# VHH binders against Rho GTPase-activating protein gacW (gacW): the designs that were tried, part 25

Target 1, 182 residues: Rho GTPase-activating protein gacW (gacW), of Dictyostelium discoideum (Social amoeba) (q54g18r699to880)
Amino acid sequence: VTLTDKAQINASTIELPPLVSRSIDLLMEQGISSVGIFRTCASATALKKIKTRFEAGEDIDLKAENVDVDTVAGVLKSYFRELPNPIFPENLHEYFFQAMRQSSNEEIIQSLKDIIDQLSPLECKMIKKLFHLLHLISLEKDVNMMSPENIAICWAPTFFRSFASELLPINSFMIVNYFDIF
Key: E = the ipSAE of ESMFold2; O = the ipSAE of OpenDDE; V2 = 0.75 times the mean of E and O plus 0.25 times the DockQ between their complexes.

## First folded at step 11 (VHH; framework vhh_7ubx_2)

Design t4 (from r4 with G98D Y100E E101W L105F; at its last look DockQ between E and O 0.62; V2 from the best seeds 0.00; counts 0 for: pae E 3.4 > 2, framework grips)
Fold by ESMFold2, look of step 11:
Structure t4 (fold): chain B 182 residues (1-182), chain A 119 residues (1-119)
Amino acid sequence: as target 1 above (182 residues)
Amino acid sequence: QVQLVESGGGLVQPGGSLRLSCAASGFTFSSYAMTWVRQAPGKGPEWIAVITSGGSTYRDDSTKGRFTISRDNAKNTLYLQMTSLKPEDTALYYCAKDLEWYGDFEDYRGPGTQVTVSS
């Protein structure tokens, strides 16, 4: 949020919050084959311990400390859940509904690219990294049991808050079509 | 205002069946999606099925074919039909309005209904 103001000069210089970057990096390395990732949550105690350290400014080496995949997944999801405004706030929902009604996948993709271009540079960088992870997880659904639809259910209330169930199809679409949209 | 009361749990042998119920009040039940969630001892919560207001269902792939979510809008009741139960299904089962089950879920949940699968 304040990082967005500092980073408006150049997107490549934007520094992601350590919680976000460290969590996604670990999950890309160790979490893609994890059965039920994002569907199974860690205990509240495990989540609190890691969250408190990140919030105090610690740059935790999650890999060196052997923090389990479900704890890292839960910490990542809680970061986005606790944002003052959701990453896709309600004023964007009409645009998502309009995208869902387009005639072709190409038109849907272009509409989604237009929506994503409205996000701040920091938000855009975070969501590109996050959806890359979600896409990679969806490609391994036969191992991890997380179809794009299952992943979308896990993330929809965090991404949209209001009308989350009505936006499940477009949420799933963004996961599947990551490379065309982001 | 919102009240969700789960029932129908119990002790069952592996391979058995149970039907869980969730009685809802304090909101227009038919207007919202509904979710079943479970939590095993020492683990975090895990969603297992969603049914939309329009009746479309979503299930986690790991329980596909064993658990069926349904709703009766006339009775303001959500159901989970469980079959081919396994010891790993042992958990406290909760219902949630819409997709409101994630984050600090423990703070928002009611008592749930216990399902124990034991040989």
Scores: ipSAE 0.336, ipTM 0.668, lowest interface PAE 3.4, mean pLDDT 84
Fold by OpenDDE, look of step 11:
Structure t4 (fold): chain B 182 residues (1-182), chain A 119 residues (1-119)
Amino acid sequence: as target 1 above (182 residues)
Amino acid sequence: QVQLVESGGGLVQPGGSLRLSCAASGFTFSSYAMTWVRQAPGKGPEWIAVITSGGSTYRDDSTKGRFTISRDNAKNTLYLQMTSLKPEDTALYYCAKDLEWYGDFEDYRGPGTQVTVSS
């Protein structure tokens, strides 16, 4: 069993938080073509209600309850924003910058993969699933008006908890090149 | 203390134009990206345009062809030129430092200027 195989096996046994898993699944199903997804916020009240239920340990069937996709999107973003540390912590920001300074896309992609590998297995699994969603959303940009750049801006504060403008292209690049990076 | 004061809003007919201004103080304006955000009644805030410290601009696709963001660092002022205004552009428009508007970062945005597009 190769190290790669072991890593894959370990990743497969890691369970995502229900909030993350359920929210992303619903958005993949119902949110891809939603105009302004992750830009338009649902009511604060609706967001709080769903969030509170997840925090209480309730495994909410978002689909069965017909929860609005903007509410779900808000809940998902809130989860990552409220992590003890940003999913891309400050100590990695310089590496992200360096990655984007590479001369070829292949080198950039490899560098980004190396950076992502510094995250915990759970974090890796979460961002992989999340960026898959974001990639799919970006493919429907003509319908939902959410280009990779728009999505990148929406998530940059959540991902980095830094507002360095140099981080935006990185986010966009990772969304566009999802399949090569993740 | 960061201070942002938006101005230039008002009532305009569909198809009309407005130019918003944001006067910034309390920080090195030229060193930061600046953002325009709007909030329509019953909706959450949404960013519409960002300009980096270096002058690069990012705009929401829904307004990209109609709105232009710019800055004058010598005046510590951010601008939003709006053209071909639509009723759906009716909102309170905020100026924000960086992208801090997405959080409870009320301290990093101004009180807003009201834009109302109506026939």
Scores: ipSAE 0.440, ipTM 0.753, lowest interface PAE 1.4, mean pLDDT 90
ESMFold2 (binder alone), look of step 11: mean pLDDT 79; pTM 0.796

Design t5 (from r4 with E101W Y102E; at its last look DockQ between E and O 0.75; V2 from the best seeds 0.00; counts 0 for: pae E 4.2 > 2, framework grips)
Fold by OpenDDE, look of step 11:
Structure t5 (fold): chain B 182 residues (1-182), chain A 119 residues (1-119)
Amino acid sequence: as target 1 above (182 residues)
Amino acid sequence: QVQLVESGGGLVQPGGSLRLSCAASGFTFSSYAMTWVRQAPGKGPEWIAVITSGGSTYRDDSTKGRFTISRDNAKNTLYLQMTSLKPEDTALYYCAKGLYWEGDLEDYRGPGTQVTVSS
């Protein structure tokens, strides 16, 4: 059993936080074609209400309660923003920059895969599921007006907690090349 | 301390134009991307335009044909040229350091300038 196989097995047994899994699932179902998803924010009040309930450990049925997709999107982004450390911490930023300087897409993709492998199994699982959603959203850009670049702008501060605009192409690239990277 | 001060807002008729300015201080302005953000009544904030330190621009499609973002690094000033204004453009307009435009990130944006488009 290769180290890669072990990592995959371990990842399969890790459960995502309900806030993350349920939010992403709902957005995959109802949010893909929503105009301005992750760019247009719901009311702070609505977001706080749902977030508080998740934090309290409440078993929320977002679909049954007909929770607005913008609210759910806000809650999801808030979760990642409020992590103790950004999902892509500062110590990885230089590697991301180096990855994007490669001469071919194949090399870039491989470098990014290597970087992602530095994350914990839980982080990897969360990011994989999240970027799947973001990729799907990007495919509907003609409807939802959310190109990979637009999505990248929405998530870059959350992912990196950096002011560096050079991170935008990285986010965009990872969104576009989701299937090859993750 | 980061300081951003927006100006140039006001009341304008539909089809009119405004030029917003954002005076920046407390950081090396030329080294950072800047973002224009707006917040309409009852809505959350939304970014509308980004300009990188290198001058590349990203714009929301809803305003892309009407709004232009630019910067003068010598003056530490960000600009938003707005044309063909619509009532739905009525909002409080902020400038933000980097891409920090969301929510409670008040430390990275100015107090805003009010733009009201009404006949």
Scores: ipSAE 0.615, ipTM 0.811, lowest interface PAE 0.9, mean pLDDT 92
Fold by ESMFold2, look of step 11:
Structure t5 (fold): chain B 182 residues (1-182), chain A 119 residues (1-119)
Amino acid sequence: as target 1 above (182 residues)
Amino acid sequence: QVQLVESGGGLVQPGGSLRLSCAASGFTFSSYAMTWVRQAPGKGPEWIAVITSGGSTYRDDSTKGRFTISRDNAKNTLYLQMTSLKPEDTALYYCAKGLYWEGDLEDYRGPGTQVTVSS
């Protein structure tokens, strides 16, 4: 039916959406030390203007336009919130819960890796880049006031499209253990 | 229908204390996490404290120690105890059902109670 064989595409050849790539790159450079990143919200007007331009197909140079950190953070969250399917769909949630009930961190980490491997190659590449940013932010919590738990509160509803509070420790665990899981 | 009504705001001097209340109805209060959010004039909203259905609490790390969230499931009431108040705490404070969620927050929040910290 299709001549495309996604099984042959590896992560290094997949291009991220410009919104995702541009936003994460700016936040890695300018957002790590920003107090309350992802907890503080941009103005609705600023957010709408940037979102509308990306939705029209513009590849915005966010750094050249000096778009503020909170606006970039809001655009990035909005992208994942508005995906047709959430990054971690409901059919995976019980697997996440089961992974966290294992007896050792090594077993938990391996189970989480196996769940993440079920995502599409594009989804894996996006979440690997995003969780790298979240991990770096968590390492600077004494400056930015964003612990892994605070970051998880901001992101878990977006990642899982669920308000279940049991997802918070799972999200924070993946942020802390980024290099072992992703 | 979900209904949340905040109270306990007002004018307070720097260093003062306030206890905010949020009366909840129209849902099984004890089954949901609850969030306190504030919005200062000209700024976007920010969450400041979350309490889970099981009673675990999470606070904004930058204000840790000054604000304490609690709940009384028998009275369907959420609380925020604020101490050592500063002028920068001046904002509209409202409660929200669930964890903080920018996209859908307005459907599951109260109208808020004004807190003004001025000398």
Scores: ipSAE 0.271, ipTM 0.633, lowest interface PAE 4.2, mean pLDDT 85
ESMFold2 (binder alone), look of step 11: mean pLDDT 82; pTM 0.814

Design t6 (at its last look DockQ between E and O 0.64; V2 from the best seeds 0.00; counts 0 for: pae E 6.3 > 2, framework grips)
Fold by OpenDDE, look of step 11:
Structure t6 (fold): chain B 182 residues (1-182), chain A 120 residues (1-120)
Amino acid sequence: as target 1 above (182 residues)
Amino acid sequence: QVQLVESGGGLVQPGGSLRLSCAASGFTFSSYAMTWVRQAPGKGPEWIAVITSGGSTYRDDSTKGRFTISRDNAKNTLYLQMTSLKPEDTALYYCAKGLYEWYGDLEDYRGPGTQVTVSS
């Protein structure tokens, strides 16, 4: 069993925060075809209520409570926005830029994989699950009006905490090529 | 202090056109991305167009073929050219500093808005 295999096994046992796992699960079930998902903001009051409950450690059944998908989407983004550091910290930005300058998609994908592997196991697991959701949303762009580019705009500040224009194509590329990268 | 003042809104018939302007001050306008946001009655705010400091544009798919975002850095002004307006475009339109999703609360980074009403 290679060190990589052990790391993968250990990663599989890492539990995601309930806010992240439950929010993504609900959105996968109910949010994929929602028009303007992640772009349309829910009520700040509603978002705060749900977020507070998660932070209190409450076992929330989002589906049973019929929490609207925009609220859930807002809660999910809020979680990543409020991390001590962006999920893609500044020290990785240059690597992302370099990755996108590669001559082929295969090389870009490999470079991005290498960058993602630098994240902690928990971060990696969260990002994998999140980008799966984002990819699925992008596939329904004709219904939900959320192209990879639109989704990229919605999440770029949260992921990178930067206004660098080069970051948006990176997000879009990772969304589109989810299965090859993650 | 960041100041943004939107103008150009009004009442227009379906199929009509409007050009919105946003006068910016209190920050280095040319160094920041700018965003147009709208809020329809009973709905939350949504971004509809972004222009980066470098001039790249991103638009909501629902308005992509009808709306064009541009900027004049010499005038510290952001523009939104709207064509083929629809009743569903009725909203309060805001100009915002940076990307819309950067701020949890946009009140401090947007103007008071300009009302656009599309009605026959």
Scores: ipSAE 0.374, ipTM 0.729, lowest interface PAE 1.6, mean pLDDT 90
Fold by ESMFold2, look of step 11:
Structure t6 (fold): chain B 182 residues (1-182), chain A 120 residues (1-120)
Amino acid sequence: as target 1 above (182 residues)
Amino acid sequence: QVQLVESGGGLVQPGGSLRLSCAASGFTFSSYAMTWVRQAPGKGPEWIAVITSGGSTYRDDSTKGRFTISRDNAKNTLYLQMTSLKPEDTALYYCAKGLYEWYGDLEDYRGPGTQVTVSS
């Protein structure tokens, strides 16, 4: 694949999995004001039902079926948790740690951008859409009680598949600085 | 094997205080973040506080500062100080090794929990 082909694919042709696009769209519309979004657990029965339908290839209209916010949040998080490889695989973790040791925020941001650019075009498109949602949620913490740090705690183990506590401030930084990084 | 044992729960009146403890063994306690999680009847689990290996703390802002997480690395013990308890704080409280993952198979990394019941 040439540079022109990669840029063209990344900009216009990648289609997100319906689970990801439908879930994020619903949460952007209905989830930003939800208290404890991503921290509270959905009904296990509702979660399994929706997951099974998406895994069978169904493009579910979550709004038309009135699927509750916590179920949609759980389905979305489960998708990333169950990827064959984590969205931020272990071979990138030391680069994330080194990025945070840079001397200025601008250098940190550029290093994080470089790491994000190593992901596949599909993964980049997914996390750009997802981190946009997470950023918007963080801006409404007085309503939803989800600070950037709280969101980072909910998502860091899923994104990195790691228990390392140093990942919390990295995840929080990416949420806060969404527009500069993604 | 990772072992986590919670204690300090019980029945308290509204406005009361409790200090929960979590005794840890089977891993290098000081090297890991630790999490307190609660699960109310009929609800899913919800983390409430995290303390990193370096001692930095993160907590749910919805508690309005009533809950404080701490650790004693010399005793391999995690604590949750709860004050101004309310009936809605009634739940099973358990500690977890590392960062809590809401939908993962976390059971091997958590204790069995201690019940906190707040009622008149």
Scores: ipSAE 0.073, ipTM 0.482, lowest interface PAE 6.3, mean pLDDT 83
ESMFold2 (binder alone), look of step 11: mean pLDDT 80; pTM 0.812

Design t7 (from s3 with Y100F; at its last look DockQ between E and O 0.50; V2 from the best seeds 0.00; counts 0 for: pae E 4.7 > 2, framework grips)
Fold by OpenDDE, look of step 11:
Structure t7 (fold): chain B 182 residues (1-182), chain A 119 residues (1-119)
Amino acid sequence: as target 1 above (182 residues)
Amino acid sequence: QVQLVESGGGLVQPGGSLRLSCAASGFTFSSYAMTWVRQAPGKGPEWIAVITSGGSTYRDDSTKGRFTISRDNAKNTLYLQMTSLKPEDTALYYCAKDLFEYGDLEDYRGPGTQVTVSS
C-alpha cells in the first residue's frame, strides 16, 4: 500500500464539516449557473442567520428551506475566511510562486500536487471538493459570468490571506486544471 | 492612514462614457493592487476591475468589453474608463486598496462616486 493509497484511505474516512459539505452540494446543484456566484453577496443578515444555525450544530436542509445560493456561497466563503489559519498558509506561498514558474504545465501541476499534499487530510478533502465546485462554475462562465479569473479574485483573500496579486494566476490555474491537480 | 477619494461620477445617458478617478494617499500606491467596486441600489457590492502593482488587469466579464482600469503611480491615481454605459451600471462606485472581500472593503475604500445612467 503506497503512501498515496494510505492518504486516500484516510481521506475517505474523514467527514467534512456539515457547513462545507452541504453548502458545496447545494451550490453544485443550484449555484453553477447563478450569475455572479461568489461575487454577488447576499444580505449580511441572511448570511449570519444561516451561519449561526450551522455553528449551533443544527441540521439545516438548505434545499428544503430554499436558501438563496448567494447566501450559501457567502456562508461557505466565510467558513474558510474564519479558519484559524488560511487554507493556504504563508509558509506555502513561496512554493506556489515557484510552482508557477515552471516551464511546462505538467511540471506546474506536479508541483501544485506536492504543495496540496502538505495540507492535512481534512484540508485536502475540503479543498478538493471546493475546487471541484469552482471548476464546474468556471465551465459555465458564459452563463454565470464567472471565469476562472473572476473566481480566483473572489477567493484569493480567503485562501491565502494575502493580497499578493501574483497569487491570482495560481488560483485560476488550479481551478482550470482541477482534474489534473486534485 | 489609507485615504481614497473617488471622483468623476455623474448623470449620463445610455451609451455614454465616464472616467472615474481615485486619488490615493497614506500608503505606497505603486506597491499595491487596486480595485474598483460598485454597489447598485438594493444589491451588494461587487468588484468590477482589478489592477495589480505590476499593471496586470482583471475585469468582470459583464464590464470587460466596456470598462478599462488603469493607474498612474506618479500621481497616486486609479482610473476607470467606462464606455457604452447601461442603466444597469447605475451604482455607487468605490475605489479599494488590494483585493478585499465585501466585509473588509469599508475600511479600505473611499466614500464613492455616484454613477447614474438614465435616459
Scores: ipSAE 0.479, ipTM 0.774, lowest interface PAE 1.4, mean pLDDT 91
Fold by ESMFold2, look of step 11:
Structure t7 (fold): chain B 182 residues (1-182), chain A 119 residues (1-119)
Amino acid sequence: as target 1 above (182 residues)
Amino acid sequence: QVQLVESGGGLVQPGGSLRLSCAASGFTFSSYAMTWVRQAPGKGPEWIAVITSGGSTYRDDSTKGRFTISRDNAKNTLYLQMTSLKPEDTALYYCAKDLFEYGDLEDYRGPGTQVTVSS
């Protein structure tokens, strides 16, 4: 698909990569109460096996195969880590920093929405679904031990491809304020 | 090439303390977040503490109040102070450059140091 074709397609017709949609669906259903989700890791062997099958084009029924939650979490994170360009590339980072300097939460939220709207339709659809999951996980932190801050530690280096500590509060803010931003 | 070497592990009684060290070379240590990870027998790895390049720390609730991560940028050394050790803390402990990444552990970690807490 070309850039022109993407501009002519609305979000309801865009199909997510099966790895992304299947992984998030399973984690929504079975992963929200999992202690340490995204913090703990499955075996490297299990992770590689599932990842290799997705890379070969298989649309794995993760539920039917009873794939371990931590393996699915690892596969999902690996997809975003291995994108040619990060979801939030370096040229957007200063815009994120500037958004957080606004004087009210309403202004911060609007500035973040404006940045998110600059992403491609596919990227927007993916991160909307992903941040919904991250938000739901953060609401169950007393069960799963994953505060918004802990989730941000797991994901910010992948989203931004940067270890700047200033990005961590931005990531956690977007997780907490999911419904207002996305 | 990144080099990470852990030390300070050993056999400890329940309730005891250990201080783990991680000597780093081959990269600008002060520019990176550093992570302590552990792997118990028959289980997958899990991160237990992170310290950012700016010195902010994050840790999981299971070790809250018992483990303290710190760094000495002048010595290129990462530390984990462990207290009130329990048998469930028995694991291989290793440090990792950057935040913990699924599937990339070997490229960004040391060989580890064994901590055994016997009851």
Scores: ipSAE 0.243, ipTM 0.593, lowest interface PAE 4.7, mean pLDDT 84
ESMFold2 (binder alone), look of step 11: mean pLDDT 79; pTM 0.795

Design t8 (at its last look DockQ between E and O 0.65; V2 from the best seeds 0.00; counts 0 for: pae E 3.1 > 2, framework grips)
Fold by OpenDDE, look of step 11:
Structure t8 (fold): chain B 182 residues (1-182), chain A 118 residues (1-118)
Amino acid sequence: as target 1 above (182 residues)
Amino acid sequence: QVQLVESGGGLVQPGGSLRLSCAASGFTFSSYAMTWVRQAPGKGPEWIAVITSGGSTYRDDSTKGRFTISRDNAKNTLYLQMTSLKPEDTALYYCAKGLEWYDLEDYRGPGTQVTVSS
């Protein structure tokens, strides 16, 4: 069993926070074709209500309760925004920039894989599932008006917590090349 | 301290045009990307246009054909040219420093109201 295999096995046994898992699952089911998903937010009141319930440890059935996809999207984004550290912390930003300066897509992809491997197993699992969703959303850009670039702008502050616009192409690239990176 | 002051809003009929301005101070304007954000009643804020320090622009697809973002670094001013305005464009429009437009109130101005109505 290779070290890679062990890492994969360990990652598979890691449980995602219910907020993350359930929100992404619902959005994969109902949010892919929603116009302006992750850009157009529901009311702050609605978002706060659902967030508070998750934080209280409540087992929320988002589908059964017909929770609006924009509310769910807002809750999901809020979770990552409120992490103690950004999912892509500052110490990795230079590596992201360097990765994007590579001469070929293959080299960029490999560099990004190496960067992602610096995250904890839980972070890796969360990011993988999230970027899968973002990729699927981007494929429906003609319907939902959410191109990879649009999605990148929506999530860049959450992922990096930086003012640097140079981070946008990174997000966009990772969204587009999801299957090759993750 | 970062200061942003939006202006140029008002009441306009559908199909009309407005040009918004944002006067920036308290930071090196030319070194930062700038974002236009709007918030309609009962909705959360949404970005509509970004311009990088280098002058590259990103625009939301829903407004891309109608709105144009630009900047004058010598004047520390951000602009949003709006054309073919629609009732759904009614919102409070904000200027924001950088990309953290949705949760950093300290990096946004008080906003300028745009109302599109017949």
Scores: ipSAE 0.396, ipTM 0.731, lowest interface PAE 1.7, mean pLDDT 90
Fold by ESMFold2, look of step 11:
Structure t8 (fold): chain B 182 residues (1-182), chain A 118 residues (1-118)
Amino acid sequence: as target 1 above (182 residues)
Amino acid sequence: QVQLVESGGGLVQPGGSLRLSCAASGFTFSSYAMTWVRQAPGKGPEWIAVITSGGSTYRDDSTKGRFTISRDNAKNTLYLQMTSLKPEDTALYYCAKGLEWYDLEDYRGPGTQVTVSS
């Protein structure tokens, strides 16, 4: 007798916040070719309107409303910037520095996998989806003008808060090597 | 109290050059990354160049080869060398402490205007 046929014993399903999932989905479909994505700011008025609606609990269909790509990018970045704790908290920074000092790319990748494994399941799901987007953007740098290094400049203060400038190289490395790390 | 004062802007012809300076005080300049940011009329701000405390530089890809960021830690001064200027480079240019340029009021100077026109 198999339990899978008679009872549901699955772990709870992790659901991404709608702001995160809808923003990344729109940007994967419509934002990859956007020149300067994440580097340029949308209008403060447009950002405030969208953020206020999300904060009021609305699950906005960003695609159906044709929300501007730069506005969606700003909303997504603002979500991570405003987290109570950064996605890569300070207690992990020394491990990132140790990874940067490894002798080979394979050792760096393994160190990064170990760091990622320390995040909560929700955090892991969010950063896997986010870094997938960032990787895809970096592959189209000749069109969008956003190299892995430029993307890292835009995101490192949000990811790490402290020591962001010193962590730029490892941030860039994670974007480039997404498929090996995540 | 962080103080940043930009200078070196002005009116310049297309194809011209300018060297912007940012005089820093109120913090240990050599310990922080520094950022140049610009804001064109009717647009939001954008970063254009970063130099780390260790001297590594990052530039936006669209200005790569035209703009060079540098610093002189002995003079507490940040520089932006701009060449081959284009009308689309017309903007208010300001420096910011660190990489957190997106919260500009507390971490930036008043800026210096660069106007590129024939």
Scores: ipSAE 0.413, ipTM 0.742, lowest interface PAE 3.1, mean pLDDT 85
ESMFold2 (binder alone), look of step 11: mean pLDDT 81; pTM 0.809

